VHH binders against MKRN2 opposite strand protein (MKRN2OS). Designs and how they scored, part 5

Target 1, 223 residues: MKRN2 opposite strand protein (MKRN2OS), of Homo sapiens (Human) (h3bpm6)
Amino acid sequence: MHCAEAGKALIKFNHCEKYIYSFSVPQCCPLCQQDLGSRKLEDAPVSIANPFTNGHQEKCSFLLRPTQGTFLREYDGRSDLHVGITNTNGVVYNYSAHGVQRDGEGWEESISIPLLQPNMYGMMEQWDKYLEDFSTSGAWLPHRYEDNHHNCYSYALTFINCVLMAEGRQQLDKGEFTEKYVVPRTRLASKFITLYRAIREHGFYVTDCPQQQAQPPEGGGLC
Below, E stands for the ipSAE of ESMFold2; O stands for the ipSAE of OpenDDE; V2 stands for 0.75 times the mean of E and O plus 0.25 times the DockQ between their complexes.

## First folded at step 1 (VHH)

Design c09 (from c07 with G98E Y99T R100Y S101V P102Y W103S L104G G105D T106Y Y107T; framework vhh_8dlx_2; at its last look DockQ between E and O 0.25; V2 from the best seeds 0.00; counts 0 for: pae O 10.5 > 2, grease 29.1 > 24.2, SAP .734 > .668)
Fold by OpenDDE, look of step 2:
Structure c09 (fold): chain B 223 residues (1-223), chain A 122 residues (1-122)
Amino acid sequence: as target 1 above (223 residues)
Amino acid sequence: EVQLVESGGGVVQPGRSLRLSCAASGFTFSDYAMHWVRQAPGKGLEWIGNIYHSGSTFYNPSLKSLVTISRDDSTNTLYLQMNSLRAEDTAIYYCATETYVYSGDYTYFDYWGKGTLVTVSS
């Protein structure tokens, strides 16, 4: 059952000097029960985009998904993530103890990082061949799999570095790649998951408006 | 000990062709993908292309039309055919093995040859 819910954006609106998150704008404020009908433009509800995408629709991308379950439902924030690379047709290449797999399904709720710029037509034309050739290397045989060193992440990162090299770009180590590309997206995803689950459970989620914290205490002028 | 020895470099006129060789020893050559890399004077390393153990090739898109990589596993030799050479192709040409780094510090190439100089001049 492809849960149709994976694509729903959240809504943020302002009321009672709070940010309120929900799946839809309610008729009344859940805090004060006042009617939300008279809104100034500045108080207009805004959509919070879903950070999760169907990985099979993401071409030439680095993908992250939970090893078990989905981000929105079962992911506890500590479980291992599985990594893959998509070809131009949405097939997800990924490395495990079983070797390199080519998945046509299973990545419907993923974090995606595009690996090619839109203007990189030459690389895109060769992407599938390169990925296949890379993946058929003896380096990625099942018996060479090691959980800590030779795993799904090293597979993906090695391929990425091959692409970078082919483009005359500097290669990235694991730390650099993680910090620059993975961490920002996973943080966003984590926030989204928190909001999503809270809303699912309670109907809404409330946070303080950031602007209220920045007023330095008016230093009481000692007259 | 792994050894890679490039040969075939020299001075060539523009528009000419040149074939470089890389003799490999000290490892099972047929099991490794091999790469060609060059370094022009005062420039960084530029990746040219590679050939997999299957014989499949992948090239730098900017050089694809000018180069052909091949291998002979029976003689443990890697080849780089270059056509229509230009002054900009003046560089030291290196062959290198593809290695998969298990430690997270991905140096794509573990073993390098000493290189062979190609000078394209009129």
Scores: ipSAE 0.006, ipTM 0.269, lowest interface PAE 10.5, mean pLDDT 86
Fold by ESMFold2, look of step 2:
Structure c09 (fold): chain B 223 residues (1-223), chain A 122 residues (1-122)
Amino acid sequence: as target 1 above (223 residues)
Amino acid sequence: EVQLVESGGGVVQPGRSLRLSCAASGFTFSDYAMHWVRQAPGKGLEWIGNIYHSGSTFYNPSLKSLVTISRDDSTNTLYLQMNSLRAEDTAIYYCATETYVYSGDYTYFDYWGKGTLVTVSS
């Protein structure tokens, strides 16, 4: 079923002077068919970090998910993303044309950006009240929703900036927040999605290794 | 038509207390967070604090020991109590409704009054 495929780990290993990506080290190399169980790989396989987490297990975090579907299965890189803020119990506060929702489910495959630094943990005791007070303001009524300037993203960033002000810290504009915190994580997610889907479709994915392409042949012997 | 009218400013001696008021009209006051902001001569805007419809208050840490914000939803009035005033508290004090600003071009809603001048002078 789809859940079993979504749960598989990704690894990278070297063989045949290529980087090979798969869900596990196969019995035989998919390129040359040599038995990998009878030979040591030159380098140990490397596990590929999963950029997704269950958002309902994240505290005090900014979350991203596709508005429809899931990242691994359906996301095309162009579809709308929806965002929200978790409270200390993993409830996801998010704003849409229906107002502020307090979701206990639906965010199980999310990109997460933790919002509390270690020196801000006194804020954790106040977080749930901050978020609730912020969310019940007339500013977030359903009819005030607007795609360009008053949407799920502006809701989340405005809350983040309210927390920063209450901590005596400088606010972040949308561009700064997006480039420093969101873009790096969506780049990793995009790469992971591409690898995951290629492996699911073909059993493996292969890239060139520039260092191996530049290396002279080892152990070439003529009698 | 949203209107915010500050009052209670004037000349006051250092060490004294002063209470500012903000009369609000033209919107459902009880549904919105209200803010106090000030601008000292030659300086930019400084956020003082806010109060949500729930009564919860949050303050600029540098001012927290000197100020108290309250609201009376039955009279649509926002208050700022300032204690132990100093010369550096000389400023124009503004009340404001909820604001939403992203990097200039992403403004959605920004209302404040004309301000009330507080001058702390010996």
Scores: ipSAE 0.224, ipTM 0.630, lowest interface PAE 4.9, mean pLDDT 81
Fold by ESMFold2-Fast, scan of step 1:
Structure c09 (fold): chain B 223 residues (1-223), chain A 122 residues (1-122)
Amino acid sequence: as target 1 above (223 residues)
Amino acid sequence: EVQLVESGGGVVQPGRSLRLSCAASGFTFSDYAMHWVRQAPGKGLEWIGNIYHSGSTFYNPSLKSLVTISRDDSTNTLYLQMNSLRAEDTAIYYCATETYVYSGDYTYFDYWGKGTLVTVSS
């Protein structure tokens, strides 16, 4: 079962030469108020996927969430993000000034990055033991925490690199991992948040359709 | 002042076995994961494997059948057992601790030993 808010998709449809975004196709067009009964839409409505997922249902994944609140409700685009790693039993491991926390709740609206291919059964079978052993190491005790270089991100990335090495793959530095996996997802999330909040406030959001030159053939002159 | 000192290297014949040791000091050895890494002449670093405080081991898939990592927390010593040695196993072998990803670096090892040379005679 998905979290209701995290699972809520957006709908995009065309009317009045505009793209209209909403939670569902309304009975009447919000721009011209024409009845949309009989589906007087030129193209079929498109569902826009929610970029957030319930992190507790994502196995062997890197998760991002706002340090305070949720992405859709409170996140302001500036506040710090907190990161964690999931095990196979719905627990999110994350590192803070209080040491490694094992959360059974709180990550229901997260950006998720899968860390294993579906056919990596060997690593999958060892994942929970590996993550627990890594996390109970003296390296991750509370007094070792340091905001700039020994934090939730370095904890997660160090574990990811251990997994990559055990799978015969190249290690990633912070910049490489962030640019390749994190930045594209946070950009998509920002766009979705903007649309979602506009729809919540106004009931819909409108953008212009791509411009096209209409050159319908004339009916034809008599001569 | 963490110190790691590798030993047990030398010249060995192909097909033989060899055990390397790493003596650790300056930290609570029993609480940390330990790694073995090697560098062959003219080549880059190659990760061999690691061992956690619990005794759980993880290996480079290319080497899994050829090596065994173990530890003795009572003597603060890490071991690498190598079997069926080949000429391509000629390398300097390093032990390392893992704490966190180095700031501004491409490695996640905090401390490295000085290394011990293994030469497999042709």
Scores: ipSAE 0.359, ipTM 0.700, lowest interface PAE 3.4, mean pLDDT 82
ESMFold2 (binder alone), look of step 2: mean pLDDT 80; pTM 0.802

Design c10 (framework vhh_8dlx_2)
Fold by ESMFold2-Fast, scan of step 1:
Structure c10 (fold): chain B 223 residues (1-223), chain A 120 residues (1-120)
Amino acid sequence: as target 1 above (223 residues)
Amino acid sequence: EVQLVESGGGVVQPGRSLRLSCAASGFTFSDYAMHWVRQAPGKGLEWIGNIYHSGSTFYNPSLKSLVTISRDDSTNTLYLQMNSLRAEDTAIYYCAREMYSDSWEAFDIWGKGTLVTVSS
């Protein structure tokens, strides 16, 4: 809803034996209305990082985005995700029925997975040319596109495995890559979307604390 | 059937040069990127480099100054030129075709390999 809230982290704090989620720590507790500004919280508030990044600012990375709309506003949790690979200059390479597209915009809200280890400077230096030559191969022409077997994911994963081989690392099949790198990030993203939309609609979101608090005794406990 | 057959391996003295060949058959060679990969005794696979249909080449940074990859589309042949050979270059050398479809691997077709032994 608010443009200023896009890309912001969420805040989680404890009050009234609940976890309360919001865009910022409010002056008063939304459940009991007790002043939080003058009284220190028993536990420090925790920042929940935004799982989405501007893909055009991520170098040498695998990106995921919804085919239509954005994760926070329109994504329904069921529609297929579109994937791409970034170069070092803000361009996202992605494969569709129109062939390999080179996008300068549209990936501002993406899940990002870095593909190079910090010490792989030799690979990073040749990355842009490598990605371009891979992408101009006859394998990735528009008429070769197939929804099930020759699509945006097979394009990206083949390039990733070329990079892994060049780095002396183990190649990954689709299931291995998806379970190790994609699923953990999409699960975090799904939880963040749920929290974000609830806060946007109601101003806050509340859950139970996982640890049980001891009930104080009734007076002298004579019964 | 699709085949890749490497040749040119053998025993060679340190400091010498050697050129390996890979003969391709059963597919349109000029449509595919081609790779060289090696495996030293007791080690995993090591990528050497590749060449695209355009003639553009990419190399493992640790090997770039020591090797040159080229292709001759008129004879369906891939080449690996190796210079300043050292004992650690002893390996089985494979040529491989870059994946085209229905696979998530970098390569879908491999040759049988050719053995290069560098000894004093």
Scores: ipSAE 0.251, ipTM 0.687, lowest interface PAE 5.2, mean pLDDT 83

Design c11 (from c07 with T97R G98T Y99K R100G S101Y P102S W103F L104G T106L F109M Y111V; framework vhh_8dlx_2)
Fold by ESMFold2-Fast, scan of step 1:
Parts: sequence; C-alpha cells; structure tokens
Structure c11 (fold): chain B 223 residues (1-223), chain A 122 residues (1-122)
Amino acid sequence: as target 1 above (223 residues)
Amino acid sequence: EVQLVESGGGVVQPGRSLRLSCAASGFTFSDYAMHWVRQAPGKGLEWIGNIYHSGSTFYNPSLKSLVTISRDDSTNTLYLQMNSLRAEDTAIYYCARTKGYSFGGLYYMDVWGKGTLVTVSS
C-alpha cells in the first residue's frame, strides 16, 4: 500500500486523552479497544496534509527529491537532495554531471515550491521557451559541472534569478533562497516522514494531549 | 584568442536613440549567453540585460522600457538599442560573455570588452 499511502494525508484524532495519528480513523481505539462511532470522539478528526506532490503535475516550480530513493522510504535526513525546475508540460529540467536532463518521470514524490505569483501571466506564457533557451546555453554542458558551485542547485537558482530580474524583483543568493523557501518545507517534510514511518510500522502513533479538546458539534455533523 | 570589441559610443543629445555593437571572435559565439553592463562615472557596474543563443532576452527592470538587446550569430555580433537617452545614461558600456553564473546581483562573466563611452549631453 506504499504508493497509495504516499499520496494521502495523515489523520489526527483524540481519544483516551491522547492524540492518535493514523492513515484513517479506525473502528476501535487502539489504546482502549472501544468503538469509535463519530459521536464518541471528543472533537472532529483533523487531516495533516502530505507535504509531497507529484512534481510532474506542478507547473513552473522548483522541486526537491532525494538523489537516492524516496522521501518516505529511504531518505535519512542527511543525504543529498537533487533539485529541478518544471515546465508547463510535466517535464522536470535538472542539471547533473551528464548535463541538463529533461525528465518525464522520477519526480512523483517531491517537495514543490511555486515560482510564479498569480499576476505573472506574461512570464508563464514565455516560461517553457525561456527555460529551454537557458538550459541549452554553453554554461550548462556536462564538462562544466562542479559539485560545490556549478551544480543542480546553482542551475536552478540562476534561472530563478533571471526570472526575478525580468519581473522587477530582488535577486536571491543561495542562503536567502534556502532559508526562506527550502528549509521550512524540508522541516515540515521531516516531521511528516517521522509520523508516516511510525504509523507504517505500528498502525498508529500516539502523543500526549495536554489540553482537552472541544466536543464535536451536536448531531455529529460534517468533518 | 577570445575577444569582444564594443563600438558605436559617442556624444548624443537627450531624447535621442543610439545603437551599440559588440564584435565577438575566438569562440563559438552562438553557444554563449551575452550581456550588456554599464558603469556611470563614480558608480559601480549596472547589469543591463542578457540574450541567450535563441534570442530570448532578460532585462534589468529599471531599463526594460528603454533598451533592446539583439544578436546576429551569422556575423558574431551583439547589439544594444537604446531609446529616449537621459543624462543618467552617460556611462561606459561593456559587452560580456557568461561562463556560468553567481548568485550575487551580477552574473559571473569570464570575458569582457574594453568598453565604449556614451555621453548624453546637450
């Protein structure tokens, strides 16, 4: 069920004065074995959004994935991340020692950062042309690849800064971009991975509930 | 040897137009992104814009409405068309080639021309 669960939100609910995390609300409480009819929960279940998306369905976005394996299964929190830029037609442009690759698959479990603001319609129309033209320049040939300063990240960030300059916006250095956009998302991803793996291994994950939650609405209502 | 030579500078009245040229030699011009950069008296370098091998252009937003960059790969020549020239456009104008890019404001440029002076004066 790995593939199906990779695309699903986690569920958090309250019972036995604990927060219980699972893939779905079970019929019985894993702690006390009592029937969990909707009227017996102290509050409505809460969905925790999956921070990963299919990068091939994201337009004009900066993507991150582990160089080896997937976030949910193999990623250890320390191994290198590979980055790329999507066009408007499901292709992920990324730079490696083999030059610029144009991937139609392999980014199905990615962290995505949208690069265009809602009012950048003119840039969106020219995006695929600009990305292709940028990517075919002599700057991104295989022999120019260098792990520290001329790599997948510098390729992506250089293109992003070209777009920012064209749109009258401030350029970002590596530290600025990483701290503002990348670190918050990888932090959320790390927390989700921890919960996901615990639920996968044990069927549920439990934390303390320091304050009693509000009662569910009278008559059971919609979640 | 790799070489860039700018031409077309001179004295121009405010409101007029001027076209600068940059002749490239010693490398495969069509494989490189090319840039225009200027330096006004007593000021630092200001990036004007670049053009990719396909003709796709990116401009400094402060200058976008006033300039057009183009290239002719058959003659290994880069152009900068400037319209509605102002006194503050007085500067030495350089063309440059990109080997790669750095993150801090200006692209890393490995080859520069010697520059051509544009003076906007009545």
Scores: ipSAE 0.005, ipTM 0.295, lowest interface PAE 11.1, mean pLDDT 81

Design c12 (framework vhh_8dlx_2)
Fold by ESMFold2-Fast, scan of step 1:
Structure c12 (fold): chain B 223 residues (1-223), chain A 121 residues (1-121)
Amino acid sequence: as target 1 above (223 residues)
Amino acid sequence: EVQLVESGGGVVQPGRSLRLSCAASGFTFSDYAMHWVRQAPGKGLEWIGNIYHSGSTFYNPSLKSLVTISRDDSTNTLYLQMNSLRAEDTAIYYCARVPLGYESSYAFDIWGKGTLVTVSS
């Protein structure tokens, strides 16, 4: 059984002048029990993509996951995230107090940030060797681990900067990398988690249709 | 005593090749990534390249076709091979160590005294 339904999209459809979110289009509206098949063209469902992927299927990527549990079910929005780097063969390299771990499982629900541009084909051929060589350095032994400055994030970012240097590109500090690549994805993930948990708890989630224009009404409760 | 000692510099004619050496002592050389940097007269430092403990190398793109970095861990020696030397390659050449975990950075904690390479005829 898949751990956190990674890759499973949500469905959004319109009925009762509301947006209704669910895992699949039901035969009847959960609000009014009307048959939705009679209005199929007017109530065309929209798929909302899952922002999480199976990290073991992502090549040459930076991955984030909760240190405990999964994003969709257990993540509280405030606990630290664990990060890793994928090789080309489904292995996730990550650094902890136990040293560098090479995981063949456990990252099935991850936020993925691809690290190679389309024109970096030469680097892709050398990737697994560079990652393994980097990871066997004395810098990443268990006794060197420090929660604040020598951790999973500094391990991953240092490797990313090695790749950037090799490609003749500017290195990034933690703030720069986080703001540019991590924050936009975690923000999207947070919104998706909110919808997913509401659907899981109630079977569906309902919102009002958005306003056309934000203006204070002068009157006209009539129309 | 932790130290790096560069050698092999001197006056060379344009178009010739030159190999610089860097002798390391006082630390476990094989554990560390090593860098080559240079400083031309009146200019700032220019990074040439680095070599990891594994032998993997990365170079300044403007210099990649002109230089090769290698290491011999059995003799604690770092090398810089330079080909097709030009007048603009005149500089003091330094080997430098970076701390463990900073292999791709320019945070050099140990430097040699440098070796002068003068390209002139």
Scores: ipSAE 0.000, ipTM 0.254, lowest interface PAE 13.4, mean pLDDT 81

Design d01 (framework vhh_rezetamig_d1)
Fold by ESMFold2-Fast, scan of step 1:
Structure d01 (fold): chain B 223 residues (1-223), chain A 122 residues (1-122)
Amino acid sequence: as target 1 above (223 residues)
Amino acid sequence: QLQLQESGPGLVKPSETLSLTCTVSGGSISSSSYYWGWIRQPPGKGLEWIGHIYYSGSTYYNPSLENRVTISVDTSKNQFSLKLSSVTAADTAVYYCARHLGSWYEDAFDIRGQGTLVTVSS
């Protein structure tokens, strides 16, 4: 009943002096009805990867998901995101008012940030025990939860900093971690969600080809 | 021995799209252990991470480059490519393709190409 699988990479191609986004290159241009199979496109189509992954298949990673629903369907861009840390066996550790939760499901559509640095060869073997020991400390009991300073984000960032310290690396504050690693991915995710929903609703999405203003020739009228 | 080689035009006009391809030899890009990406070095400045791609097609971009960057992978040709739209003189740099050990590390590349100078000029 449908022409393309939702949740696959998006395709961007050029036709009619526009960028056209779709789940796959159609047989005919949606703007001019020209057969795209008989004529060469101006530029080769490019793939725009889905920025979301199944967090339960990501090892030793920081995950983000909407508190309610999924990124592609329900996320409004304003609601709080929930964060967690994966172990090597598909379990997502996350902190809430109910204490540390160990989720075997619910993170199938997540933004993922891998946490193991290239020279941390021994850390992978100790990761699950280290995360479990960290998570069972008295610091992360239900009664310690506090929305502003002792929450899912501070839980995850404190663990990340414990790993960094154990490896002789400099700790990151919330602003540093957020700006360098989280904001890039949420910005990309926002763009993808906009494109995905438009394509799902209308079959395609169109933008103008980017153009910069022409600069005047050098030397013109300077004498 | 794994080797990466950049290819593409060395001169791009302002407002046009910069297009580069990286060819991987001596190994496969269809590896679950690595990301493949682009970094650049403008004259007199440090290295700037542009973005990474996983062989499945999952991409991660530097937000400072906004919606201008697209990285794609062709596993059948063992290649990955960069498109950077709406270029200006500020995009003049030596461009390197690189193998990365993790997607969240801008400096975590263990192998890179020799680099190709791209000049944005009329």
Scores: ipSAE 0.000, ipTM 0.135, lowest interface PAE 14.2, mean pLDDT 79

Design d02 (framework vhh_rezetamig_d1)
Fold by ESMFold2-Fast, scan of step 1:
Structure d02 (fold): chain B 223 residues (1-223), chain A 123 residues (1-123)
Amino acid sequence: as target 1 above (223 residues)
Amino acid sequence: QLQLQESGPGLVKPSETLSLTCTVSGGSISSSSYYWGWIRQPPGKGLEWIGHIYYSGSTYYNPSLENRVTISVDTSKNQFSLKLSSVTAADTAVYYCARQETLYGSGSYFDYRGQGTLVTVSS
């Protein structure tokens, strides 16, 4: 029941020669108290997209979510993330101590990394069967689970490498995949979480503009 | 052998449109293997991904810049370009054109880049 804020964009507008971030344009400027409904804003408000997506709507994608709670509300920036792979029908395949789980819900607020390009139609047609056959193998039974070397991440990366090999591409090790595809997404997400929580707590967040000096710190409070 | 070279004005006035072109040599942008994109680095800050384009014309933009950014490709000239509208001093940065692996859709990391061009937004 966390739906009210999931997928919600932030609004950025200009007033008092500042960028002001909020959930909506307020009636009065938080800096000067001027009525914004009676005055024309210098520039049109801009929507800042939520970096999180409903993973059940993402086809053929690698997903990240917190093990407990949601990114926007409960994630502490340090707790372990759980990962999965989506099929074409809204099911998230993920590996845990209980074996491969096929989730129809629970991934509504996820970081998504698409794994197929528009020119990979042949792989798209085979994806669900390929993922199911991979996931049903004896390698991913509950008793094979091991936190450090045979876990949700190694499950997902092994499948991704199977897809890469099938498409005649080079395999990626954990460091390569993490640095190229995961770290940029989690860094963006952390900055958004900090901004979102500051707005939720204080009603707004302010940065200098056009000389933009302040950015929300990762996991930090309002600047 | 692959070379990417940025070109365009080094000075742009506030509220105007920043326009840059990347010329690719030693490889074809009509490759199904790569996206072609733009990354920038403001003074004293880290790299920021702007967006990228596939040779078919499909575009992917940084959500924070999406309303101001247009990337286009000209396969006949082996070039792609960036237009960033309504610029402010905050858009002052070194701009790089870059090549990016296509398999994982949109990402922020590049596997090859040009030398970079400084664009200063000032009146």
Scores: ipSAE 0.006, ipTM 0.128, lowest interface PAE 9.7, mean pLDDT 79

Design d03 (from d01 with H100L L101P G102R S103G W104Y Y105S E106F D107G A108T I111Y; framework vhh_rezetamig_d1)
Fold by ESMFold2-Fast, scan of step 1:
Structure d03 (fold): chain B 223 residues (1-223), chain A 122 residues (1-122)
Amino acid sequence: as target 1 above (223 residues)
Amino acid sequence: QLQLQESGPGLVKPSETLSLTCTVSGGSISSSSYYWGWIRQPPGKGLEWIGHIYYSGSTYYNPSLENRVTISVDTSKNQFSLKLSSVTAADTAVYYCARLPRGYSFGTFDYRGQGTLVTVSS
């Protein structure tokens, strides 16, 4: 992660019947070398938002990060993702073979999924108490950890289902939650990583109009 | 060995308070591993978690019912109780008291009572 580039959006613009991606609109088209400063582009440039946020600034959210390294720099698309739940004070609760960890740092480049709707005022007020009480139970002691069925993901999903029940909503199983909330965001993240790395290496990235959809990364297990 | 038994009136008038007590036998309510709570099943519907209590007195309520629900615990009698105020016909259900393992989805239980039908009718 480069501090100077953290959180910065990418720019997509049209020239030469192509979509061109860069950190900013260049002075000259990289394909035809024509000056873009004095000529109007056919369409206004589009900002592509960075899908990664500082998880420690996200309240009441489900977070994903690579188990090793960061998304933009080191993530290989195959390694396991680690998940956690934020409280209202910048702490990320997550479950591992060492039990429930309460991290004040390390989640500065995360995919964030908000868990509360704007009208859930009562739940936000009780959130930190619910999360701490849930997390101190005997269910989440270190010796109970197992990679396939009692891991960071089952910890997080079980708490999410507590929140859903507390709001009178239907519980979700792993497949339902993953398909509805996780897969779309990891797919967007994969596209962004591909664009970001290409721009860093070459200064720009080019696709034909219309743009082809990028493949989601192949990931191992979660947690 | 662990047994949970609901007790209380089977008929409650609209606008009044529904009151149920759960008596726990064969085990102590003063356990750090469990919550003690109430779940109901209206006719033709699924199970609905009402709320639960820790033996210390800490409570968790379904927000849809929060303004009407009070759960209390009496560790000396090994009992816990439910009060649901301002009842309507929609509160007609079979009410279960249950032992809820901590760290699991709300409404998950390993033991429950046989259930008691409470009808809200004039």
Scores: ipSAE 0.267, ipTM 0.631, lowest interface PAE 3.2, mean pLDDT 86

Design d04 (framework vhh_rezetamig_d1)
Fold by ESMFold2-Fast, scan of step 1:
Parts: structure tokens; sequence; C-alpha cells
Structure d04 (fold): chain B 223 residues (1-223), chain A 125 residues (1-125)
């Protein structure tokens, strides 16, 4: 159903000893065709959080998007990801071969990582000026762009480390930042994309109950 | 009884390609419920997720590995494999093949329900 796809929301429910994913609980089970009655099963359906957000509505955040297309439609899991930093006014600062770009659109489907800690109150007031001053420093001119070592990621991470240093916090290298903050979110995103595309193509997606399969055989399953 | 077993060379020269195969027994790799993936643990460090593959061939990789990773699946042999190109001493680690659920976990952390015994790969001349 095309109309159900517009919401991007996913629902997981249990029937036929399977987890069934869809955009909404259907009237009948797609596996056994049994009427699901009031749309409520013995176990309540679970809403699955969308890992993507409109980056232009996220303040003081690190954003990821695919260089080619969008996460839900074109991302193949191996294509380059483009990154940027948001200011407090919906602008995404990002570095490319054209220098620092200040985008008012194009980041509507992004992974977002908030950069301000609860005790960085003063930084939020200075954020837009600090980001603009950093971005005009001359280090981020078009001719200095280099795909492997002086790119959108090094631009964003260098700014993040400037903020951390200003707040008296430990700086992070690329591996540390990526493993701690980026990998968990891209892994979630990959699972969501798989479910979303399968539901778009087939109307639903079915998996075995992980709790039953993860455990040794029991007297009666876990789901 | 589901079992995963790594195989491949334990020694790789710098700049070459690290190649490992995982053989799955006691269950079919052609399952819609699972991803099949690779994780590694360098000496004295935590686990690092490398990537995973769905039996249809769809792959998802750790962005920090900078396009050096290829994971492939052979459903006829019930196997999947890892190729990691341009290796350096930093790639020295115990490599595990693992099964991961398609189940959505809101924390984003990877929890594997089955993994192989692990194989040490040393990158040195």
Amino acid sequence: as target 1 above (223 residues)
Amino acid sequence: QLQLQESGPGLVKPSETLSLTCTVSGGSISSSSYYWGWIRQPPGKGLEWIGHIYYSGSTYYNPSLENRVTISVDTSKNQFSLKLSSVTAADTAVYYCARDTVYYESSGYYVFDYRGQGTLVTVSS
C-alpha cells in the first residue's frame, strides 16, 4: 500500500510465532490470514523509532547523509557518507571540493548526533559565531580539499575537537568518534532500511523471534 | 546445533588483502531472519564491527574501514567471506564471523547470538 509508505513509521507485532513488520497492523495476519480483530494482539505491537531526522531541525549536531541519494531509497551500505555540522538556525555547514557550503536544504533525511553535553550551556550561545569563524579560517578553502585526509569528515571532527578543547574535554580521533557515535547509528539505520524496503516491496517483512532462537530449547518458547 | 567456523591464512603481509571464509553448519544461511557478519578484536582492545551481509547479497559496512571491506555470500556452500584490502599492522586482530538478527534494537549496539571461535590474523612481514 503506497499510502501507508508515506508515514515512514514501522510497527512490529507477533503472530504465527514470528515477528511481523509493517507500516500498520493489518486486519488479517499475512501468514495465516486469521482476523486480528481489534488490531490488538495478545502481545502489544511495538513502534520502531525512525533513525532518520530532518537535519535542518537539529541544532548543534553532527549529521550524516549518503553522498548518493537518500538512506531509504538509494543507500547501498558501502557508498560514501557526507557529513556536516548544524548551527542554531537550520543551516548545515559542510566541506566539499567547493569549500565550506552552508545548506538550507538537502539534509531532510539524516542521521543526527547531538554535540552539546548538558553542561555546555555557554557554548550554545556562542555556537553559530564559533562555527562561522572556524569555517572561514582559511584551512577549509576549495583547493585544500582532499578526499582521504582533508574532507567533510576531517572538517567536522576538527570543529568538534575545537569545541571539546574549549570546554576542557578530551579530544577524539576519527576511529574513537566513529566507533562510539557513528557505528551504532549506521548499524541501526541499516536494519531500518532493510525492513523499510522489504515492507515497501511486499507489504510486510517476517523474521523469526530472536528470543526463542537465542536460547537453548525450553519448555515453551519465549515468544 | 548452529556452528560458525572461520578459515583462512593467519599471516598476511602489509598492503595485501586479508581473506577469510565462514562456514555455517546446523542451519541455513538463506534465512530472512539474520544478517551474517564479521567482527574483530585487536589485542587489548574492544570488539569492532566490520560489516554484515543478508543472504540476498545486500551488504552494510563500518564507515571507519574506508571502503577496504567486501563481504560476499555463497548460499550454495552455506558460506560467507570477508576481504579486507591494503592491510597494515593495525589490522592485526582476532577475527570472528557472527550471526546478527534483523531485529531492530533501539540502542544501536551490536549483540551477536552466535559467533565462531575466532581466528588470529597477524599482519607482518
Scores: ipSAE 0.038, ipTM 0.560, lowest interface PAE 6.7, mean pLDDT 82

